# Designs tried in a protein design chat: VHH binders against Leucine-rich repeat-containing protein 39 (lrrc39). Part 11

Target 1, 343 residues: Leucine-rich repeat-containing protein 39 (lrrc39), of Danio rerio (Zebrafish) (Brachydanio rerio) (f1r6i3)
Amino acid sequence: MTGVTVCCGTVNSIKALWETRIKKTKDDLKKEKEQKDRRAVGRLTGAWEDRIILAKLKEKIVTEEGRVILRIEKEEWKTLPPALVQLSQIQEWQLHRIGLQRIPRFISSFQSLIVLDLSRNSVTEIPKEIGKLTRLRELLLSYNRVSYVPEELGCCENLEKLELAMNRDLDELPTQLSNLKKLSHLDLSMNQFTTIPDCVVNLPSLEWLDMGSNILETLPDNIHRMEKLHTLWLPRNELEYLPDNISRMKSLDTLVLSKNKLRDIPPLMEGMSNLRFVNFRDNPLTYDVTLPDLNEDVEEEENDREMFGREFMNFYIQEARKRGSQNFTSVLNVMLEGVSETA
Below, E stands for the ipSAE of ESMFold2; O stands for the ipSAE of OpenDDE; V2 stands for 0.75 times the mean of E and O plus 0.25 times the DockQ between their complexes.

## First folded at step 4 (VHH)

Design g2 (framework vhh_7ocj_1; at its last look DockQ between E and O 0.03; V2 from the best seeds 0.00; counts 0 for: pae E 9.9 > 2, placed apart)
Fold by OpenDDE, look of step 4:
Structure g2 (fold): chain B 343 residues (1-343), chain A 121 residues (1-121)
Amino acid sequence: as target 1 above (343 residues)
Amino acid sequence: QVQLVESGGGLVQAGGSLRLSCAASGFTFSSYAMGWYRQAPGKQRELVAIITSGGSTRYGDFVKGRFTISRGNAKNTVYLQMNSLSVEDTAVYYCAARYWGEGYRDEYDYWGQGTQVTVSS
């Protein structure tokens, strides 16, 4: 009678084990399902959010003169949403005062982009993906926090206008920028440059350059290589002298040198026949020269003063020559007098 | 909604001191230059002081070291410590915010309602 009892206990134990396994499997399946469902809901929610964002972005698109423009102003957008990539047909970004901190990497998807205006934001970096924008003509990043320019910007072969004014820590440019063969307008004002970078000097199409409010101490000796440069803004710098080769800039029409440390004007500048506007105001020039006929009474608008800049320049150079020659004669006379007293 | 709320104004005797506060909300305070302006009766609004997001300061010519502008980014508040007040300093003082990327233009994005400062003889 003893044999039957042992078999029943083993079967019950096996049953219990199986039940536990089944329960565990059911629980695991339930968890997996719940996870899947959560993921699905998350995806749906994400998709829905993207739709809403996209709709909002679409409301910010305007068409002007046949160009599709994303225009956002005075709205806080620290980052641009990824959903924006769906609007890759946009030709212009005009995003101002939106607190943008980063240019998105997906910007490379905007192959039709012609104008990228992100002025007055908090952008700290220009992504290397910018180099993929081969149709880009204008890059406007003034009043940002850009500390460096990536070499890939040199790949924007159609870039005509570059503005980087008031980027606090900008003090150098990559050599590759010289590859911008169509760049005609460059604003580097209100930065920390100590000279005009070589890559800028080597821009073959540069016509307009603003280096005002930097800490320029010197101009490059090869500045004359900028053959097409007609406008050069250099106010509020630390320039003590101008290179003689500045006189070789035949296209130079406008030269603003106000508020520097210039002690003299190169005599060769007298030959600059194309120079229409030149301003030497607020420089510690060696000679105090006043133009005789400038009626003190004409509240000369700053613009009017610039008109007389060339006359001033020429007059100054002439006076400098006169005085320089006198000094030589005086020194010679003193030397001659000294020799006569010792004989 | 953007708000600039001025406080600390009131009546003070000549030679006295006041501290104005402007609490800012509704925008990224750290990205804005903050300014104080004043307008006396029958006079144009004039700059008192500006402080950039980086902490650089500029003062109106009449301040002559009497006033100090400061900012507390943690509290989104700009302050104006005014010392050695004179009757001529009687005005409504306005807080203003300008995006730091705006150059030397005296255009501000936001203005407070103003706080009255009256200096008695």
Scores: ipSAE 0.014, ipTM 0.333, lowest interface PAE 8.2, mean pLDDT 87
Fold by ESMFold2, look of step 4:
Structure g2 (fold): chain B 343 residues (1-343), chain A 121 residues (1-121)
Amino acid sequence: as target 1 above (343 residues)
Amino acid sequence: QVQLVESGGGLVQAGGSLRLSCAASGFTFSSYAMGWYRQAPGKQRELVAIITSGGSTRYGDFVKGRFTISRGNAKNTVYLQMNSLSVEDTAVYYCAARYWGEGYRDEYDYWGQGTQVTVSS
């Protein structure tokens, strides 16, 4: 009989402890379950998003004339998702004006690539993995932000066309570029080159070269080693003289030198009877030479050609010899008269 | 004096065709790449077509085979045949002489005054 008061007090205290422990246990279990659910949802959502992106990419694949092409145009893709690797049989990328900032390193998975056209994006770097694309024939990166070219590009042994126009800060190329034995078309215009790099001069198959709108101050004396070059675009540079060996370029058909600082035309160019298209417009040539007025019966195109083309070049060379000989004779006479008067 | 004079623009119904011409004078036409650009109200100027001195062509993405650029070097004239026109093709079309002959550049020495093309729904 006794101890009831103690029992009541103890029961109330025990009940409070029991309720606290039960609540704590329930909170712990709820927390664990919520964490499990969040992880599961995150994993499934990520996989679903990857499948959606891949499906979207598959919609951008077209087949034209037997080539499988990935075509994305004027849709923002600053980066390319890794899921793209699942479409590694693509033979051509046409990714224009998508704001692309880099060429992904997984490009090496695309061993079937023949054409990589990333023109007019924001690409800053060509990854060394590009060199694993040995079937690549065209690499088009004009109007990007590329500042250097990796030596591994020289491993693209089937490359025929390389365009790097308007990257604005590009001023050198790796020596290994000369390993591109099939490269026939090279556009380096609108960059910061100060001369034609030796590796370009040593390209054995180069037929077409554009280095307009650079800061070329000189051309290499060995430029004649470019035996297959038929078209050379050099407008808007800082050239003051041409090397005499330019006259030895047997294949040269078209030479554009407008808007340079040329003072003279090498006389041996008169013998370049195979040079059909030349342009010397807007150069500060030593002699002011104008072709005679042409008959109005001649078509406008032919008149323009004669004002700045091959006929102008030949006429200039002859007039320069004539006027230079007269000036030299006058200077020599003055010097001789001065000496004789002192004797 | 250098001139580029466009002609052939005007009003046309959707689905119709126009042929634009650009007569050039005052420079060696055969040494220049020629191009067509367009600018719709409130939009940036965009490439329509380029033809190099060597005859290679390049077209803006929206062309989708509907337009054809050609040049008549004997007449110092570049042409743009525009077929299957839609309202979205409404713009001022500009002729340009690309001094450097390379068909992938935006820099030009000379531009025409432009010709209006308006396509009615």
Scores: ipSAE 0.006, ipTM 0.179, lowest interface PAE 9.9, mean pLDDT 80
ESMFold2 (binder alone), look of step 4: mean pLDDT 85; pTM 0.861

Design g3 (framework vhh_podentamig1; at its last look DockQ between E and O 0.01; V2 from the best seeds 0.00; counts 0 for: pae E 9.7 > 2, placed apart)
Fold by OpenDDE, look of step 4:
Structure g3 (fold): chain B 343 residues (1-343), chain A 120 residues (1-120)
Amino acid sequence: as target 1 above (343 residues)
Amino acid sequence: EVQLVESGGGLVQPGRSLTLSCAASGFTFSSYAMGWYRQAPGKQRELVARITSGSTLYADSVKGRFTISRDNAKNSIYLQMNSLRPEDTALYYCAARYWGEGYRDEYDYWGQGTQVTVSS
């Protein structure tokens, strides 16, 4: 009778073990299913969110003159959503006062981008991916917080216009920018440059340059290499003198030098026949020059102002010559008088 | 500090004469073109006369009646107004412009103005 009892206990223990295993397996499967479902729901939710965002972005797209433009103004977009990549056909970004802090790295997906205007934001960095935008013609980043320009910007071969005004910490440019062979317009005003960078001097197509409100102490001696430059803004700097080679800038039409530390005007500038607009206001020039008699018939149009600047320059140079000659004669006379008293 | 101070305005009868004066300080007077502007009530400010070193320009409305002159030793300009008309009633401003100025920035200095009233 004793043999049957031992077998029942072992079977029950095995059964219990199996039940526990089954329960555990069921629980694990349930957990896995729940995790999968959560992931699925998360993906669905994410997809839905992306759709909503995309719809919103689409409402911000306008077509003007055959260009597809993303235009957002005065809305808070600290970051651009990744969903924007689905709109890679956009040719122009016009994003102003949206509080943008970063240019997204996915910018490289916008291969058709011609204009990137992010003026009046809080952008701190230009991503290296910018160099992938080979069709980019205009990069406008004025009134931001850009502290450096990446060398990859030099890969934007079709860039014609670059604006970096009022990026207060900008004081250097990468040498690779000289590769921008089509760059004709450059605004570097209201920054911390101490001179015109060599890479800028070497821009073969540069026509317009604004270096106003920097801390320029000197201009490069090879400034005449800027052969196509017709407009040069240099107001509110620390320039004490101009290089003589500035006179060799044959295309220079407009030169603004107001509020510098200039003591003199290079005499060679008199030969700059193409210079129509020149401003030396608020410089500690050595000589005080009086106004010439202007022809009565010229209505004070903007054009008249141009003529006055040039005339000022010419009269100043003439006066400087006269006074310089007088000083020489006076010194000579003093020397001659001294010799006569000793004889 | 740049200052332009106008004087000589007042009430005058039609046909009478008045001389305005503007005293300038705080800048190199000889390097500035000087002018008189006026603003009548409800009208835009308009140029009356301008003087450089010797050249003068007048608005058509005042030509032959008004004469602008300058004294560099006194850093002053004057506007002799003859044959005054009711239509000459305005606030008259002295203005200075650097004659070597280029484009973009306005470098004009303005006085506070002096009132000229021509009334019977």
Scores: ipSAE 0.016, ipTM 0.362, lowest interface PAE 7.0, mean pLDDT 87
Fold by ESMFold2, look of step 4:
Structure g3 (fold): chain B 343 residues (1-343), chain A 120 residues (1-120)
Amino acid sequence: as target 1 above (343 residues)
Amino acid sequence: EVQLVESGGGLVQPGRSLTLSCAASGFTFSSYAMGWYRQAPGKQRELVARITSGSTLYADSVKGRFTISRDNAKNSIYLQMNSLRPEDTALYYCAARYWGEGYRDEYDYWGQGTQVTVSS
């Protein structure tokens, strides 16, 4: 109802708002121009630097057997420059002893990668972007400082080889690792694992596993689910017993158990027809047995090999069975002559 | 000759503290991860604490109560054990595990142990 006052107030308010917007617009345009000028100089400087570093990176590219490889060795590259993404057709990174501290998150741009070899660096983290590399077949990070493995590694559906030896603080793996249906080679040696993770036991194609020089105290009872495993390296651990189900590992050809704390050998291992190479050296087995046909005329190295291999294993099992069926006290006294008795 | 010599064990009351020491000789100390293990009567030997050049690792049963430390100048490691409980009663071993490049077949070394007994 008060149209004159409202009309005058509205016109003045609209004019003031309009003038404020015009001033703000002019100020914004002025600041935008100043920022654009500063960014233009920065872009030209960055373009020259990118061109220089890109030329240096191109000198590191080789072609071998139809593969495009980025190869850098024994040269300091603590980080990788973003200009590298301009070479996203690279199929292999072979970057050794360059002091690399992190895998760049722009790794996801390298969709042609089949081998990522960053062995002997200082990498502390595998970025989640690794999961975008669906063509990746080999990830090699031995002798680094990786302390965890991201769930997203399970998305690398074509991964066949994973090496994480000597990362020192690595002691677990994500459950999603079992999604790696093609993984056949896994090296987890020289780390801090206390058991074989269930996700490793659930790898359907695993053929070769090294967990030597860890602190394994037990093996999982379901170890036999690794149906394709033919080589199992477990030296220098703290195993006191083997699960009975180890005898069900039909593909197992090579089993290294040296330098553990094994007290006995599961009797059913006698029937493992594919087990050709086994090593029980330096274990505190309950019974002290000697193969009956060993003699002093052969080389010491040959006798030592037979004393701890498959023939020894079978003989030990037979002797333990025989001694277990006799009076235990009599057998124990014969075995323990010259040593302290065990309670 | 490699030697790991533990000391500092003894009889203590629950809730009290002890410090174990382990002096190492006969190998390049800096190339080895060092640790303390324990074995109670009738039990398996278990890890208590481990120390490398870059990290420490503790058994869950001792986290927050025990502290491992390392003195490379004296080739020694120590275990500070606080808030001791009767279940900590065990023979405590010093151990060394090789972590050097290219030595997958290198052996661990163990001491003879020092007894810790926690009882009133």
Scores: ipSAE 0.011, ipTM 0.357, lowest interface PAE 9.7, mean pLDDT 81
ESMFold2 (binder alone), look of step 4: mean pLDDT 83; pTM 0.827

Design g4 (from f1 with G37A D108P; framework vhh_8h5u_2; at its last look DockQ between E and O 0.71; V2 from the best seeds 0.00; counts 0 for: pae E 5.0 > 2, unsure alone 59.9 < 65)
Fold by OpenDDE, look of step 5:
Structure g4 (fold): chain B 343 residues (1-343), chain A 123 residues (1-123)
Amino acid sequence: as target 1 above (343 residues)
Amino acid sequence: EVQVVESGGGLVQPGGSLRLSCAASGFTFSRYSYAMAWYRQAPGNQHERVAIITSGGSTNYPDSVKGRFTISRDNAKNTGYLQMNSLKSEDTAVYYCAARYWGEGYRPEYDYWGQGTQVTVSS
């Protein structure tokens, strides 16, 4: 009677192992469920947050002249919420003094955008996605902190107005900007340009250029290529001379050169018949010329002084010619006297 | 208070080299937008800008010194430099460092000038 001592011990060990496995599986399932629930709650909370944000954004949308405009002013928005992408039908952004630091990359989703006005913020970078805005006509980024312009901006083929005034560190433009064939208005004032970039000179439709309060030392010799330019602002630079080719700018109506280092006025500028407004104020011109009829007593409003700019220019050029001819005659006379004494 | 101080001037023979330094204080190159320039003034002449460097690193030189002078900066030392090579008698002048900087606000540009350092090129 060989008693088969069925090792009852093995069954208990197997049961214990199964119980541990079941417990582990239950714990893992619980963790997974908790993670799923957390994810779900996170999604729900995110969705709710997005709804609240969207509601707030919608309150900032106005319709003017048939344009859908996002207008935010004097609110602290360091960043734009991603939920804004749901409002891709917006045609104009007007965001001023909101402390914006970055243009969001999802800007490319706004294919109907015609005006992007982010003036008076803290934007440091123009994203390359800007080039996807092919309907953009106006880009206004004055009073920001933009240090460079991306080459992709050259892809904004319908851009008519570009304002980049007072960006402090801006000193170069990419060559691709010459592709902006419709750009007629360009403000680069209060930056660190040392010259007018070639890409600007090559803009075929440029009519208005402000380069005031830069550090320009010279104007390009090919400045006359700017055939449509009628307004040129160059005050508060370090220009010592004007190129002769400036006289070939036939469309030039307004030229402001106040507070430079100009020593002379090119004689050929006398032939600039289209030049209506010219200002040479606060330049160390070689000849001290005062217009005879300017009655001292007329508190000439700054506006009236500009009206006399052309007259001043012409009078100066005439005086310079008179004095230059006298100097030549005096030098010739001295040379002739010197030759007569040696003979 | 913002200050710039020049150093490195002296007597040098024609064809020689000199390196000027401009130490800036009151602002830091790494934190603020700025332009730094070197000017020179010979007796009886006006100030002439001989070099400029922007915050972005762009440089400009007049034809009179182009290829001979090099402006640079060390942000860590908050110091600008003017390397002058192939010096000529015509380069004899007082050299001034000037800095334009933009503060934290949209404030007007401030120009600060040093006291100058004498450079004499004489055989």
Scores: ipSAE 0.724, ipTM 0.894, lowest interface PAE 0.8, mean pLDDT 89
Fold by ESMFold2, look of step 4:
Structure g4 (fold): chain B 343 residues (1-343), chain A 123 residues (1-123)
Amino acid sequence: as target 1 above (343 residues)
Amino acid sequence: EVQVVESGGGLVQPGGSLRLSCAASGFTFSRYSYAMAWYRQAPGNQHERVAIITSGGSTNYPDSVKGRFTISRDNAKNTGYLQMNSLKSEDTAVYYCAARYWGEGYRPEYDYWGQGTQVTVSS
C-alpha cells in the first residue's frame, strides 16, 4: 500500500536543474561585472585623453585685439578632437598647413566664430552644419579639396569674405549663395568654373571678385547687376567677347583680362570714369594697335600695365571706330564715283 | 608621355551626325582633376572651344553649337566623346581634343592637345 514513494532520480534531476540555473546566473553576473569594469576604464581613459588634448589645444590659444584665436600652423592635425568643443568661445580658427581632412560637424557648437581660416589643408567637404554659424564673417578654404558648396552656406547671413581658390574640382555654387547679403569678397580663382554663376551675379554687396585661372568663355549679359563691384580679376580664362553691359558697371575700378581670347573691346567702355586699371595683355584683338612713346627704361611689369591699360583701351576703341568708318566710307565713295563718271 | 588622340572625323551630309572620340594616355581620368574640351579651327580662324566637361561633370557650350553638340567622358576607358548632331557647313573644321590638367602643384594652364581630326560637312 500505500505509502509515499520518493523517486530518487526525480529529486536528483531537480537538483541538477537548480545547479544549472545557479551557474547561469553567476556567469551572467560575472559578464556584467566585466562589462562594467571595461566601461569604467574607457570613461577614465577618455577623460584623461580629453584633459591632455585640451591642455595642448589651450597652448594654441592666443588673444589679439580682444579676439580669442586658435592658431595652429605646420603641425599635423588630420582631424580635430571633440574635446575642442569645450573651447566653443573661440572666435577665430587659424589652422594652416595642418593636413586637416574634414571640417568637424561639431563646428556648429562654435557660435562665437567670426573667422574660419582653414587655408592650405586637405578639406574635402564643407558640412551642412556650417549654416549654423550665423556670426561668421570670413570663411577661408583656399588650397583645399572642396568639390561642392552646400546650400546651407547661404544661412551664414553675416559672411563678408569667402575664399575657395585652388580647390581644383569646384565648378558650381548653390543658388542659395545669393542669400549672402553682406558678402563683399569672393575668391573662386584656380578652379573649373565655365561661367560666372547666377548666384554670384545676384550678390548685392559684392565688391571684389577673383575668377582668374578658370575656364570662362563668356560673361553674363546681366553682369551690370553687380553694382558695387570695384575689382574684377579674370586673367587666364577663355573669354572671347565682353558683354556691352560691362560699361554699366559704374563702380568698377580694376578689371584684369590678361591671357584671354578677346577679339574686341566694347566701345562704351570709353565712358567708364571709375575704371582706373585695366589689363588687356595677351589677347588676340582684331586691330593691332600700340601706344606711342613707350618709356623703354620702365620695368617690364610697369610697361605691361600701361601698354595694355586704360590709355590703350581708349586708343584701341578710337582706332577701331576710325578703321571701321573708313571702310564703310570707302565703299560708298567708290559707288558714288562710279555714278558720277556715268553722269 | 601624356597625349590625347582624336578619332571619328570624316565626311558627312548637312543635317547628319558624327561622334568624335578622344583617347588619352599617360594619365588616368579618375586619378587627376582635369577638364576635357573640344576645340575646332577652320582655315584662317583662331581655335573655337565647342564643348567642355569638367572633372565634376559640368558642361558648357557656345551658342553656335548649343543643343546640337554633346560632350561626355568615360573615365574607365580614359576616353572623351563629342556627339555632333544637325551638322552644318559652318561646322567644317579640324577638331582638337584638349585636356586641362589640375594635379598637385600644377597650374590650370597646362594643356595637352591632340593632332586633330578633320570634319567636313558637304552637300
Scores: ipSAE 0.347, ipTM 0.729, lowest interface PAE 3.7, mean pLDDT 82
ESMFold2 (binder alone), look of step 4: mean pLDDT 76; pTM 0.774
OpenDDE, look of step 4: ipSAE 0.632; ipTM 0.863
ESMFold2, look of step 5: ipSAE 0.230; ipTM 0.667
ESMFold2 (binder alone), look of step 5: mean pLDDT 76; pTM 0.773

Design g5 (framework vhh_7ocj_1; at its last look DockQ between E and O 0.01; V2 from the best seeds 0.00; counts 0 for: pae E 11.3 > 2, placed apart)
Fold by OpenDDE, look of step 4:
Structure g5 (fold): chain B 343 residues (1-343), chain A 121 residues (1-121)
Amino acid sequence: as target 1 above (343 residues)
Amino acid sequence: QVQLVESGGGLVQAGGSLRLSCAASGFTFSSYAMAWYRQAPGKQRELVARITSGGSTRYGDFVKGRFTISRGNAKNTVYLQMNSLSVEDTAVYYCAARYWGEGYRDEYDYWGQGTQVTVSS
């Protein structure tokens, strides 16, 4: 009767093993399903969020003069949502005072972008992807925190206007910017430049340049290569002298040099017939020249004062010549008197 | 952060004087034109006075020599001395800043919160 007992124990053990395996498999399947469901829910939630964001973005799109413009002002957008890529047909970004910290890398998807205006934000970097925007005509990044301009910006061949005013730490530009053959307007004011960069001097179409409120110590000797430059703002810098070649700037109409350290005016500037507006105000010029007719009291608009700048310049140059000649004559006379006393 | 903070407003009798101050911070004050605007109840905002970075001034037609705008660059402050005040001068006065390098745009970059000026008869 002893033989039957051994078989029952083995069957029970096998059964138990199978039950454990089944349980484990069920648990694993359940976990997998839960993971799938979580992933699915996450995707759905993400998709839904994207839709909401997209809808909000669409509300910010306006059409003006046939241009599709994304316009956001005075809203807190530290970052732009990826969903924005779905609106790649946008031709102009006007994003002001939204606290934007970064230009998204997906900006390269906006191939139709003509104007990128991100003025008055907190942008710290211009992404390399900017160079993919070949239709870009205007890049406005004034009042940001840009410390570096990428070389790839030179690939924006249609760029006509570049504004980088008040980026505080900007002190250099990449040489590749000279490739911007259509750039006519450049604002580099309120930065840390010590001179006009060579790449700027080599811009063939540059008409307007603002380098005001930098720390310019010198102007380049080849400044006359800027043949189309008609407006040059250089107020509030550290310029002690002007290069003689500035007189060779034939297109120069407006030159503002107020609040520098200029000690003299190049005599050759008298020949600048195209120069309509010149301002030497608040420079430690060697000669104190007062224009007789400049009634300080004439509440003339700043523009009107600038009209007198040319007269001042000419008068100063003439006075300098007179005094210089007198000094030469005085030195000569002293030399001649010295020779006569020794003979 | 750019801030324009107006002060000096209050209640004054007709014929009296006030001096408004606007303290500026967060930008290069010396590179900005500064202005005072006012807005009376139910009226449009109007220019009271403007002073360029170079010190050139412009006044609204209603000022008629009664007000003087000045700037203290060392203190980053713009002032509006108002004399011979009338009841019609009752308004909120706003300080505004505009970068001089930006062409003749009538738009100012920064605005203060305003200070109330009330002139009593």
Scores: ipSAE 0.006, ipTM 0.348, lowest interface PAE 10.5, mean pLDDT 86
Fold by ESMFold2, look of step 4:
Structure g5 (fold): chain B 343 residues (1-343), chain A 121 residues (1-121)
Amino acid sequence: as target 1 above (343 residues)
Amino acid sequence: QVQLVESGGGLVQAGGSLRLSCAASGFTFSSYAMAWYRQAPGKQRELVARITSGGSTRYGDFVKGRFTISRGNAKNTVYLQMNSLSVEDTAVYYCAARYWGEGYRDEYDYWGQGTQVTVSS
């Protein structure tokens, strides 16, 4: 029955999907033609130039702890030459501050690749060929210019770490990202996200998430589906409230919410016994609450650092409960019990 | 002096369309993200649409494809095309600007005075 409903209710969405597929196909064909044209022009001199560039690239290869690493730093390589595929046994690319503008489509030839670290370059696009790297464990693209993440990244079934911090216009992720069953570390800080995408909430193994310095206005009510998340950094956003279900995040150990627009703290967060580090500083909370000064001693100083913000959170919740229960909460509780007894 | 001046509001029948404009002056428009917010009587202000300096857009959930935000950097103007209007879209619509740069994001720096949109049934 639901199949019929989907067909009838999604005509415009289906048309949009077909139009996107058509454009994607045209873009792929254009890129193939451009590549063929370049090979045709350079065919007469290619063998000689390949030997020279390969010699330079081989000088950049190091072996550390049994891994073959291509390491280039602070040397300009706006593009990577196709001859690089002759070194397809490389297990790590560590290419930093080289001005790289694109991840080459021939990346698919590097089937032994486990770390692709292209941090601090000028990469604008992640090619769909990234999905062929099924052994890839780390993709590091922080401080680049990526504005779109392809659906095919969801095919990197062994990916454990994805960093896309500071990519200017990044504000969405493909739904297929939730296929990353092993992804435990995700850094999306310093971008333009307005919410935590559903595909992130649905990541089954996520343990560490940074979405600080975005423009988050809300958190999803089903945030507690992130059962393994123990570290959540959300500073410098636009959050006005937290969903009550945040208190059901049983693995959460660290929660940073500084410099948001929070008006209140959900009372059930008082029961989050695993939450060691929480930071609510610089939020316009409804009640002005300040912890009493305490004298320092050796043991209290050590514990205070680990628990900073948690004492404030608990004190705030208790004070809000007292002030709120004076007039409204006490009346409401009596009315609810009266209705129950009447029914 | 920084100014954000909304225009294009008014009365429209349900199912109709309006185009809002917000003319900006007193700052480098191309360096700012622009947004439209709305506030109905007795309700909280809510995001309608946002457009970054790079042209990326976001919409409030209630928009569902009916509205389109755009910007003309040469004219220092942000636009909101509103189609298929309903009585629930009746509100004061505000233009806002926020600096978007590297490092920490600031809150919205500037707000317009608002323009009334009234949808009659």
Scores: ipSAE 0.000, ipTM 0.177, lowest interface PAE 11.3, mean pLDDT 80
ESMFold2 (binder alone), look of step 4: mean pLDDT 85; pTM 0.864

